# Ledger of designs, part 14: VH-VL binders against q54e53r186to356

Target 1, 171 residues: q54e53r186to356
Amino acid sequence: AFKKYKKAIEAFKFVITAPASALSAITVEAYKKYLIVYLIQFGSVQHFPKCTPAVVQRNIKSHCKPYTEFVQSFSNGNINDIMNKASSGAEFFQKDSNWGLVKLSIKSTYRRNIKKLTQTFMTLSINDIAEKVSLPKAKAEQFVLKMIEEGEIFATINQKDGMVTFDECFE
Below, E stands for the ipSAE of ESMFold2; O stands for the ipSAE of OpenDDE; V2 stands for 0.75 times the mean of E and O plus 0.25 times the DockQ between their complexes.

## First folded at step 6 (VH-VL; framework fv_ustekinumab)

Design k4 (at its last look DockQ between E and O 0.75; V2 from the best seeds 0.00; counts 0 for: pae E 5.3 > 2)
Fold by ESMFold2, look of step 6:
Structure k4 (fold): chain C 171 residues (1-171), chain A 120 residues (1-120), chain B 107 residues (1-107)
Amino acid sequence: as target 1 above (171 residues)
Amino acid sequence: EVQLVQSGAEVKKPGESLKISCKGSGYSFDDYWLGWVRQMPGKGLDWIGIIYPGDSDTRYSPSFQGQVTMSVDKSITTAYLQWNSLKASDTAMYYCAREDFFDYGYFDYWGQGTLVTVSS
Amino acid sequence: DIQMTQSPSSLSASVGDRVTITCRASQGISSYLAWYQQKPEKAPKSLIYAASSLQSGVPSRFSGSGSGTDFTLTISSLQPEDFATYYCQQYNSYPLTFGQGTKLEIK
């Protein structure tokens, strides 16, 4: 699950770091996907792979503005800003056939934030989880149930009080 | 432009089956929950349930659980609401509605509605 | 289930009037409340989500406020096209539930 984008990232890095005297369209396309896929895979932003040519670093931001603004919005931690950047860039992402990756990065961020809660707390109510990740209670429950079903987190939900107990992965 | 186009009005007798449709266009159909809402004549709105076309995951209101079936054919971007045996009390307008982009339970776009009349 | 109660059930107003419609939830729903407009023989139209955020394309004369259990929809200067029935809807908890509606008629 966690490693499914690692080979893609290596391929994008290969294209981006190739020796260049000018910025190419292939490099621009690879960089757009690299930014989003890296975010999905690692939950963080790496603006340039190591050994990216200087000509690429100087010139590529003007061709990828919606993408760099979108991934940068994750650094500030405001989910509403992330959603606004996704919405404002939606037509551009759709034209590039990258809208699916953008939506997946948002979903993966909710899942990552919920997973962080399992590392911080022994128990939380569904309402507490919903407040901490900025989701309606019903949707937070859907995420938690799906993550338990898929084995992403190990937890038990008490239906009487809505308390979620996070279990350790013992083996 | 996001559009939800529903099938035409139906006049049926009690005991008959019925399947009405809602065709989505202008957006990524597989990626949004789609809801069904009933409006009885002269009355307010009742949530029937939601379905996720991507994996056909379904949530029903307790009032409708076992009474109707929601389904999707994502290859033609179409959702369905189906009765195996209609009752006179099923007479109503039925709307499909798209749930917001961020998987919230609010509906940002609505179909035009399908009037279902069940009478002897 | 969370019961949503609107007030008033109907009202008459003139073009240019300020109109307020209230919606009360039977338990706390944070800000997870939407408002819809429905004209006769038409589908509902989304106006407001998250209690106070305007849906794209909705005129700025519409505003929403509230949190918890008490919510208000305001139309600051009523226009001819605003005569309709208005519904609130909570989306904090399943089942999703609507208010009974408020019919706004021309005086």
Scores: ipSAE 0.234, ipTM 0.710, lowest interface PAE 5.3, mean pLDDT 87
Fold by OpenDDE, look of step 6:
Structure k4 (fold): chain C 171 residues (1-171), chain A 120 residues (1-120), chain B 107 residues (1-107)
Amino acid sequence: as target 1 above (171 residues)
Amino acid sequence: EVQLVQSGAEVKKPGESLKISCKGSGYSFDDYWLGWVRQMPGKGLDWIGIIYPGDSDTRYSPSFQGQVTMSVDKSITTAYLQWNSLKASDTAMYYCAREDFFDYGYFDYWGQGTLVTVSS
Amino acid sequence: DIQMTQSPSSLSASVGDRVTITCRASQGISSYLAWYQQKPEKAPKSLIYAASSLQSGVPSRFSGSGSGTDFTLTISSLQPEDFATYYCQQYNSYPLTFGQGTKLEIK
C-alpha cells in the first residue's frame, strides 16, 4: 500500500510544478488530489511541492479551502477534528470526485494512529486501543487484525482478555 | 440517492440451497461495509454479519458462523447471503443494511428486506 | 456478548405525549449506541447514532441521550406516525446486538 500512491504523488507534482503564467483548472484539481494522497502516503501535511510557480501559490488556496482545512485538521492526529472537516467539506469533495480519497485518508489515519501506539506501548487492551484511536472496540480489533495480517504491525491478540502484545516496534 | 434493493421473497423446503441478493446504488459500493440482519416472524433483530465489498473481508456473528455465507459481486454492486441447506428455523425476514462510514457499526440505510419461508 | 435490555417492552401513549424508552447494556459501550424505528412490514429506519446524534431527515422531536450502559430515546411530542417498534443497538463490540424492541402503541 505504501508504494501505491507514490506514482500518483509524482504525477500530481509534475502538474502542479509545471511552468505557468496563470492558474489552470487542471492544476487546481491536481493540487486537491495531491493534498489528500500525500496525507494517505505520509500522514503529514504538505502544502506545496518544491518549484511550484509563484502564480499558482498565490492563487490556488482560494480554490481549495475545504481541502486545505481538511488537510490542516491532520496536524494533531485528532480523528474527531478530521471527521468534522471531512463532513463539512463533503459536498465539495464529492463534487470533485475526491470523496473516495478522503475516506482513504481517514482510514489511513486510524491505521497510523494504531501503529503509533505500537511504538509507545508494549501491551494494550483492545479497549485501550479503541479509546485512544476513537473507534468502537470491534472496529479497533478489526483494524489491528488487518494490520497484523498485512504485516503492517507485529502483534498478538489474546482473545480471552482482549490484550494485545506488540512484538516489535515498527518504524 | 443511496438505495439498497433486495431480491424477492423465497419459498423453500428444508435441505434446499438459497442465495438472496442486495444491490447497492447511489454510492461507492466498494467503500462501505454492508451488513445482514435477520428478523424472525414477530421477533426482534439479529445481526448476522458484515462484509466489505472492497476486499470481501467478513465478520460473522458466532450464532451464524458456518450457517450462512456472505459474498459480493462488485461488478454489479451486489451483495449475497446464501445457505447451503435451509432449515425451517431459517424462516425470517432478511435485511441488508449499509454501515455508516463515520460511525462504524451504525447502519444508516436499509434494504426493503427479503422474506424467506422454509417449510416442508 | 453484550445484552441490550429495553424498557418497557411495550407501552401505550397518546398523540402529544412525551415518551421515553430506555436501553441498558450489560457492559459499557461508551456512546456507540443507535436507535431504529420499525413500522409493520417495513424495514428498520435509522433514527439516532452515537447515542445522541440525529440521523438526517429525522424530526427534531426525537432525541437520544446516555453513555456507558444507560441510554434513553425520547419523543418530546408523540405524532401519529411515531407509533412503531423501536430498537436500540450497540456497536461497540462484536457481535453487534439489538435490544428486544419496544412497541409503542396508541392508547
Scores: ipSAE 0.691, ipTM 0.875, lowest interface PAE 0.7, mean pLDDT 94
ESMFold2 (binder alone), look of step 6: mean pLDDT 94; pTM 0.953

## First folded at step 8 (VH-VL; framework fv_ustekinumab)

Design m1 (at its last look DockQ between E and O 0.77; V2 from the best seeds 0.78)
Fold by OpenDDE, look of step 9:
Structure m1 (fold): chain C 171 residues (1-171), chain A 120 residues (1-120), chain B 107 residues (1-107)
Amino acid sequence: as target 1 above (171 residues)
Amino acid sequence: EVQLVQSGAEVKKPGESLKISCKGSGYSFTDYWLGWVRQMPGKGLDWIGIIYPGDSDTYYSPSFQGQVTMSVDKSITTAYLQWNSLKASDTAMYYCAREDFFSYGYFDYWGQGTLVTVSS
Amino acid sequence: DIQMTQSPSSLSASVGDRVTITCRASQGISSYLAWYQQKPEKAPKSLIYAASSLQSGVPSRFSGSGSGTDFTLTISSLQPEDFATYYCQQYNSYPLTFGQGTKLEIK
């Protein structure tokens, strides 16, 4: 997965930074995907790659408002804001065939937030995890279990009392 | 338009096997959890479990664990609920329902239901 | 398991009435509560999610409120098409559980 997104990001950068005298439709589409995939990979916002032509920088934002607003909503960590921007921009994302990426970015955010908890705490209840990441308890547990299965985190869940003990976390 | 279309009514005898279906359309089938709910005649709603068509991950209610099996065929965007050996107590209406993406655990769309009658 | 208890089990009302149905969870479920409407021989219809959010296409006369353990569904002005059975459902913990239902009948 990591290699997949890294390669994609480089491909988008190549398109976005290509010499241009005017903004092209291809550049706009590449930028839309770049924003979301970058978010998935790094969990942060990167507005423009280095060496992006000035003409692209000046004109591209007006074509990507739903995307820039969506990506910006991740800055404050408020999942409700993220969901609101995803919902409000849904038609645009779907039209551009980027709805799948948007959903992945949201899932990735939940995973990232859970992973951060493992770096801060030695032990937490599923209830506490759920509350901290704004998920139902059942879904929080599903995420944790999946992350353990995939080797993203090392943890043990006591099914009787719902306590999760964190051992270490993979980067 | 999001639609869940379930297979027709079934009349079976105890001990027989059964597999009912739920076909999703109008959305990305593999991106949404799909749940099954039982409603016995004149009774309320009982959650059976959920399945994720993308990777066939499943969660069952303890009451239904080992009693039924959920599966999917992604190629035709269809989910299945099956019994290996039906009991009279399995007589009920069975609904499939899509779990909302923004509100996990909330079902936003429902199939029309499949009536299963098991009698000797 | 989390038990969901609705009140009342049944009630009679007239068109134009304000109707309130309550749902109590045996333990805290935050705002992870949904409401469904079911008419005879029909599949359930989704009404409310997240305790107070209205499903798209549902009339504004429907509203939900509450958090923790106590929740309410309100119909501000009952319409003829609103006579049905209503169910609450928690989705905080597995197994997902429903209330026993409230049958709303015409007076």
Scores: ipSAE 0.852, ipTM 0.942, lowest interface PAE 0.5, mean pLDDT 95
Fold by ESMFold2, look of step 9:
Structure m1 (fold): chain C 171 residues (1-171), chain A 120 residues (1-120), chain B 107 residues (1-107)
Amino acid sequence: as target 1 above (171 residues)
Amino acid sequence: EVQLVQSGAEVKKPGESLKISCKGSGYSFTDYWLGWVRQMPGKGLDWIGIIYPGDSDTYYSPSFQGQVTMSVDKSITTAYLQWNSLKASDTAMYYCAREDFFSYGYFDYWGQGTLVTVSS
Amino acid sequence: DIQMTQSPSSLSASVGDRVTITCRASQGISSYLAWYQQKPEKAPKSLIYAASSLQSGVPSRFSGSGSGTDFTLTISSLQPEDFATYYCQQYNSYPLTFGQGTKLEIK
């Protein structure tokens, strides 16, 4: 799945950086997807690939405003701001058939935030994790269990008291 | 337009099997949890469980675990609730409902309901 | 399991009245609470999520407040179409649980 997103990003970059004298509809659509998929893959924003033509940089803003505002909210906003930007752009994302990508970017951010907790803490309760990442307790547990199953984090959950111990070593 | 269309009313006898359906349309079926909720005649709402059509992951209320089976066929965007052996106490209205966009756990769209009547 | 207790279980009020329905959780649920309206022979309809956020298309006379264990639903000026049963639901912990309902009748 990781290789698929990286390949997709390179394909979008190819479209966006192609020599151009005018902004095309295909370039606009590629840029919309590029912004969100880059956020999913890397957890950060790269507004323009290197060698993006000046005509694209100059003109694309008016076609992609909900997208640039949404991805920007991840760097500067709290979770409420991110949700507000997703909601305010919802009609645009749905009409573009990109609503699913928006949801995936939010999901990937929760996984990334949970992973960061394993680097900071040795032990946390599920309730503590839920508070720190702003999720309902049930959903935080779902994320943690899935991330353990997939090998994304290394942890043990004591189901009696709900304490999660982050393992320091793996074989 | 988001729609959840459920199969029609059922009249069954105790011991019979039953599978009722909920067809989702107008949204990305595999990206939202889908829940089942029971309402016994004249009573409130009981959460049965939720299923994620993307990978068929499930969570059941303890009251219903082992009593029913939730499943999906994502190729036709349809979820199912299934009994192997109905009891008279299974007589109720059954709703399917979609979780909100943020997957927090409240339901923003509901099916019209399927009335299941189990009597001898 | 988190028990959700609504008060009152039934209520009669006149058009134009301010109506308040309460919901208490047996444990803290932060603000992970939803309110639903169910009219006779109809599926429930979502009114409020996150304790206080109004669902799109819901009239502004509906509002919600509270956090932790104590929550309220308020209808600021009751209308004839507000005859229904109202349910709160917590979504902090599994199993998801509903209040027993509050039946609102117009006098």
Scores: ipSAE 0.721, ipTM 0.876, lowest interface PAE 1.0, mean pLDDT 89
ESMFold2, look of step 8: ipSAE 0.697; ipTM 0.871
ESMFold2 (binder alone), look of step 8: mean pLDDT 94; pTM 0.951
OpenDDE, look of step 8: ipSAE 0.830; ipTM 0.934
ESMFold2 (binder alone), look of step 9: mean pLDDT 94; pTM 0.951

Design m2 (at its last look DockQ between E and O 0.84; V2 from the best seeds 0.00; counts 0 for: pae E 2.1 > 2)
Fold by OpenDDE, look of step 8:
Structure m2 (fold): chain C 171 residues (1-171), chain A 120 residues (1-120), chain B 107 residues (1-107)
Amino acid sequence: as target 1 above (171 residues)
Amino acid sequence: EVQLVQSGAEVKKPGESLKISCKGSGYSFTDYWLGWVRQMPGKGLDWIGIIYPGDSDTYYSPSFQGQVTMSVDKSITTAYLQWNSLKASDTAMYYCAREDFFNYGYFDYWGQGTLVTVSS
Amino acid sequence: DIQMTQSPSSLSASVGDRVTITCRASQGISSYLAWYQQKPEKAPKSLIYAASSLQSGVPSRFSGSGSGTDFTLTISSLQPEDFATYYCQQYNSYPLTFGQGTKLEIK
């Protein structure tokens, strides 16, 4: 999955940075996907790749407002803001066949937030994790278990008391 | 429009195997968890478990662990609930339901239900 | 397991009445509480999620409130189509659990 997104980002960059005298529909679609996939991969906002033509920079934002607003909502890490923008732009994302990417970006955000906890705390209860990342306890535990399984984090869960002990993250 | 269409009513005898289905349409089937809920005649709702069609990850209620098996066929956007050996106590209405993406654990759409009758 | 207890188990009301159904969790579930409506011989219908958020397409006469352990479903002005059985459901912890149901009948 990680390699998949990297390749996709490079492909989108190729389209977005192609010499152009006018904004094309293909460039707009590529940029929409670029914004979301970049967010999935790096967890940060990237507005334009290097060497994006000026004509594209000047005109593309007006065609991507739901996307730019959605991506911008990730700046403060507030999941409620992210959900609100996702919901507000749902029709646009679905129309563009990008709803799946939007959902992936949201899942990625939960994982990222959990990972940040492992960097800050040595031990937390599942309840505390759930509260901090705004998930039901059951789902928070699912995320943690999946992340452990995938090697994204190193942690152990005591099933008796629900305490999670974090080890140094592999990545 | 999101729809969950379940297979027809089943009449079985104790000891028989059964596999009922739930077909999803109108949404990305692999992106949403699907839950199964049992409703015994004249009774309330019992959560059986959930399955993620994308990778077939499953979580069962302890009460149903080992009693039923959830599965999916992504190619036809269909989820399944199966018994290897039915009991009379399995007589119930069975619902599939889609778990909301933004509210995990909340079911926003439901199938019409499949009635399973197990009797000698 | 988290037990969900609804009150009352049944009630009779008339069209236009204000109806209140309560649901109590055996332990704290934050706001991870849903309400469903089920009519005879029909599948459950989703009404409320996150304790107080109205499902799309559900009439505004339905509302939910509460957090922690005590929750309430309110129908501000009962309509003929509202006579049904209502269920609360917690989704904070596995296994997911439902209340025993509240049957709302015509007086």
Scores: ipSAE 0.839, ipTM 0.936, lowest interface PAE 0.5, mean pLDDT 95
Fold by ESMFold2, look of step 8:
Structure m2 (fold): chain C 171 residues (1-171), chain A 120 residues (1-120), chain B 107 residues (1-107)
Amino acid sequence: as target 1 above (171 residues)
Amino acid sequence: EVQLVQSGAEVKKPGESLKISCKGSGYSFTDYWLGWVRQMPGKGLDWIGIIYPGDSDTYYSPSFQGQVTMSVDKSITTAYLQWNSLKASDTAMYYCAREDFFNYGYFDYWGQGTLVTVSS
Amino acid sequence: DIQMTQSPSSLSASVGDRVTITCRASQGISSYLAWYQQKPEKAPKSLIYAASSLQSGVPSRFSGSGSGTDFTLTISSLQPEDFATYYCQQYNSYPLTFGQGTKLEIK
């Protein structure tokens, strides 16, 4: 759906899949960013691009453990597990200057979870939305308003009762 | 190390303008909301509002809407709180505080405070 | 606006005592509650977030509990450095609001 990360992902894939007899520092750096940016772009994890050399696959995990654990939490955990893995790896993400990407991946997850609610429910209160996506009421409202303004979701907020009505959208 | 360093104490008269500052360092300034909190002499804490330095988005407490202005200068990692016309009731300690990365609305680091005294 | 009411407003205790401070919200706030410690003429210091999670570097003698409207801060064995004013804060809804404070004094 978003093209802005696709060129970056292809560049990282180029580095990761290059023929190699040993693991390089450039490959390690590319893989760290690939994991998170892929998650932001597609909302899922792909641990290795097709044609990743066996020597890379065998050796890279010990250099990227906080990253692989973080992105794996998106597959088998809820937002709390994701936050726990982010917190556990914070030292490494900050040292690598990738903390901003971690923030973006978490924000994209909240937006994706809110988007899914528009596909399941016709109407929810702000309180219901907040509970379902694990956000304070005030912050859930901010996400919803921003997503409406940006055209990411189609909804109307009734200020009298705090109910959000999700409009049907033909896709 | 995260630091929030605020400008020095101010003594002003009613009707004067004032702009106080909060300089953040040791963290990505544009990735965290920054809040302002007032403490009147001998009183508790009042939330003024929060600002996101990344895009200057703001949310004010209704009690302070229209009375103060929050702003940022990203190039020097500094946030500001500004009055156009001070009142004696604005006499207070003013804190800036950083919102936690994960716990929206919770402040994990606080500035040392700026004492503002407004008197004739 | 969500009003936060702390009890007691003031408390005298001795080193080694177990101390409890309560905080009541006028509406449900789930677990979006924080506790702060403030010593005279100093900035607040963060203690607890999410009702029960300790901030990094906070001693384990501090604990928090509660959900919904009723919350408690407990200091299991009071130390000399714990004499301060304590504030609860809800962060479920804007405006963010604080309790009026509980001053913990030496008996």
Scores: ipSAE 0.546, ipTM 0.810, lowest interface PAE 2.1, mean pLDDT 89
ESMFold2 (binder alone), look of step 8: mean pLDDT 94; pTM 0.955

Design m3 (at its last look DockQ between E and O 0.83; V2 from the best seeds 0.79)
Fold by OpenDDE, look of step 9:
Order: structure tokens, then sequence, then C-alpha cells
Structure m3 (fold): chain C 171 residues (1-171), chain A 120 residues (1-120), chain B 107 residues (1-107)
């Protein structure tokens, strides 16, 4: 997954930073995807790659407002703000065939928030995790299980009582 | 416009196999979970399971685990529910439904339903 | 599994009446509760999600409230087209479960 997004980011950077005398439709689409994929990969906002032509920087914002607002909503980590901007821009994201990426970026935020819990607590119930990250219990459990499977967190789940014990992390 | 169109009514005998379909249109088929719901005659709604067309990830109700199989064909934006061996107790209306905007677990759009009748 | 219990199972009302249907969960489900309307020989239609959010296109006379275990669907002024069966559904935990339904009939 890490390799996948890194490669994609480099491809988008290549398009965005290409010498240009005018803004092209391809550059706009690449920038939209760049913003979201960068967020997925690094969990932070990156507006322009280095060496982006000035003409692109000046003109691209008017074409990407739903995306820039959505990405900016991640600054505080408030899931409600993220959801609001996702909903507000949904028509644009779907029209551009980027709704899947938007959903992935939101999932990334939930994963990040769950991971933070493992750094603060030794044990939590699935219910507590769900409440803390604002997810249905079933969804929270799916995230935790997937994160364990992928080695993103070290934890064991007691299926009988729903208690999650966070194991010692080597990272 | 989001639409889910299901295959026509089926009349079968016990022991026969069956595969019913649900075709999605008007939205990105691979970006939304689809669910199946059973409604026996004159009864309420029973959740069967959900499937994600993007990667065919599935969750079944324990009551239906091993009894039915969900699948999708992304190329024609169609989901399927199949039985290997029907029982009389499988007689019911079966609905496909799209899961909500953020995949929480409620259904925002429904197919028209497929009536399955199993009798000797 | 989470059991959803609706009350009443059936009720009769007249056009213009205020109608209230209750749904109780066997355990806490936060606000992850949806309401559906089903007319005879038709598929269910989504009305409310997140306990109190109105689905797009649904008339404002419908409203939902509640959290935790007790939830309510309210029709402020019943219209002729509102006679149907209503279902609640929790989506906090798998398996997803529905209430047994409330049939709203004309008096």
Amino acid sequence: as target 1 above (171 residues)
Amino acid sequence: EVQLVQSGAEVKKPGESLKISCKGSGYSFTDYWLGWVRQMPGKGLDWIGIIYPGDSDTYYSPSFQGQVTMSVDKSITTAYLQWNSLKASDTAMYYCARLDFFDYGYFDYWGQGTLVTVSS
Amino acid sequence: DIQMTQSPSSLSASVGDRVTITCRASQGISSYLAWYQQKPEKAPKSLIYAASSLQSGVPSRFSGSGSGTDFTLTISSLQPEDFATYYCQQYNSYPLTFGQGTKLEIK
C-alpha cells in the first residue's frame, strides 16, 4: 500500500510540475488526485509540489475548491468537519471519479485516530474505541482487525467481552 | 439517478439451485457496499449480508452464513445472491439495497425486490 | 445480537393526526438508527438515518429522535400517502437488525 501511493504521488508530481505556459485539464485532474493521495500517504496537507509552474499555481485553485477545502478539513483531525466537507463536495468528487479516494482518505483518518489510542491506553473495549473515534461498533471492530492483520497496530481482541489489549509496539 | 434493478420472480422446487441478480446504475458501483435483505411473506425484514463490489469483501449474518453466497460482476455492475440447494423455507421476497454514503450500515436505495417461491 | 422492539405493532389514525412510533434497542446503539417506510407490494424506503437526520426528498413532517436505546419516529400531520408499515434498524453492530415493524392503518 505504501509503495502504491508513493508511486502515484510521483506520477502526479511529474504532471503538475511539467513546464507549462497555461493550465491544462490534465494538470487539474492530477492535482485533485495528488491532494487526496498525498493526504492518504502522509496524513498531512501539501498544496503544491516543489517546482510547480507559477501559471499553474495562480489558476488551479479556482478549479479545485471542493478538494482544497476537503483536504484542509483534516488539519484539526475533527471527523465531523471532514464528513461535512466530503458531503458538500460529494457531487464534484463523484463526477471526477474520485469518491473512492475520498473515502480512503477518511478511512485513513480513522486508522490514525485508532493508532493514537494504542499509544495512550493499554486496554480498551471495542465499544470504547468506537465511541472515541466516532464509529459504529461494527466498523470500529473492522478497522481494528484490519490494522492488526496489516501490522499497523499490535493488539489482541477478546471476542468474549470485546476487550482489546494493545501489545508492546516495536516502533 | 441511482437505481437498483433486480431480476424477475422465480418459482423453484426444493433442492434446486438459484442465482438472482441486482444491477446498479446511476452511481459508482464499486464505491458503495450492497446488501441483501429477506422478507418472508407477511413478515419483517431480515439482513442477509453486505458485499463491497470493489474487492468482493463480504459480511454475512450468522443466520445466513453458509446458506447463501453473495457475489458481484463489476463489468456489468451487477450483484448476485445464490443458493446451491433451495428449501421451502427460502420462500420470500429478496431485496438488494445500497449501503449509505459513508458505509455506516443503513440502506439509502433499494431494488424493487425478487420474489422467490419454493414449493414441491 | 441486538434486538429491536417497536411499539406499537399496529395503530390506526386519521389524516391530520400526530403519530408517534417507538423503537427500543436491547443495548446501546448510540445514534446509529435508521427508519424505513414500506408500502404494500413495494420495497422499503429510507426515511431517517443517524436517529434524527432526514433522508433527501422525505417530507419535513417526518422526524426522528432519540439516542442510546430509545428512539422515536414522529409524523406531525398524517397524510393519506403515509399509511404504511414502518421499520427501525440499528447499524451499530453486526448483524444488522430490524424492528418487527409498525403497521399504520387508516381509522
Scores: ipSAE 0.778, ipTM 0.896, lowest interface PAE 0.6, mean pLDDT 94
Fold by ESMFold2, look of step 9:
Structure m3 (fold): chain C 171 residues (1-171), chain A 120 residues (1-120), chain B 107 residues (1-107)
Amino acid sequence: as target 1 above (171 residues)
Amino acid sequence: EVQLVQSGAEVKKPGESLKISCKGSGYSFTDYWLGWVRQMPGKGLDWIGIIYPGDSDTYYSPSFQGQVTMSVDKSITTAYLQWNSLKASDTAMYYCARLDFFDYGYFDYWGQGTLVTVSS
Amino acid sequence: DIQMTQSPSSLSASVGDRVTITCRASQGISSYLAWYQQKPEKAPKSLIYAASSLQSGVPSRFSGSGSGTDFTLTISSLQPEDFATYYCQQYNSYPLTFGQGTKLEIK
């Protein structure tokens, strides 16, 4: 859901923007999670919250390089670049216990890409959707079914031919 | 470093129940699907299904739906494959295997296998 | 269900030979194909994913190619440790399915 991570993002922003004369370990940890969770929630990158202290801005990127490179790959990058950046940072993300957040950010990108298709097309086959978002057919179907169940999209799937019809919603 | 360690060989009779295990270590257990694959003696590989330890979501091959149950215990990073009533035709090697991180559907690490023998 | 047919079912070759194993899908699977190596009494080991991408630690003498329905695994110069059974696996559609295997033997 939109705003699912709102409280977490505000908590991380609170830590990152706190007045500081030096960069602290808690600020570094908060920033790592902030970058990924912001991406999950909004589908875009905000490298620094408003009012981030200058000492934090100057010093934090070098401590979070795998994270900043990973989230930056989402700007205009393709899914291959995203996967490459996730893989290159994997040891760091796993050591920080943030590997699950990395996976969620990739899943959220597939969901956003599928949602964009519902705004462009009235019907697509599961195979068409899979090709357009670069997923195996089985996984594209799983995303579509899950998104229907959660009310993120309104669609019906014809089991006979695999065609997905995107419906208007109403109360 | 990534390891999938399976429980030991089992010798059973038809009609008995069985639960075999697969313990994952060296990776974030809840972030990867884990699959089960059967290999009958001298034969190829059959996909049984996959389970996501994070939420216990499952997908079974139609050939195994209703025949076995997959489950996980996240607290000990262990997955299970369970039969309520074994048949002689269940005699096989059973592998657990980790699905790729991106959920595409290939297995990047395999357990050593558990030999299940069901004979009367 | 997508059937995966490997050929040949078995072959004999010598150390140093170039070997090609084929895998054919009953319908298109894009490039969603993996190759596994299995030695006797051992678990399968991942070699290739996405038709052509080598798993880490796999020697460069292994290569894969193909898309759609026709795929090949090539071993450019056989080594003694390469004598094994090889399986392809499609992951485009559920159920996930494997080829029946290709046994690579000495002579």
Scores: ipSAE 0.771, ipTM 0.889, lowest interface PAE 0.8, mean pLDDT 90
ESMFold2, look of step 8: ipSAE 0.738; ipTM 0.876
ESMFold2 (binder alone), look of step 8: mean pLDDT 93; pTM 0.946
OpenDDE, look of step 8: ipSAE 0.702; ipTM 0.882
ESMFold2 (binder alone), look of step 9: mean pLDDT 93; pTM 0.946

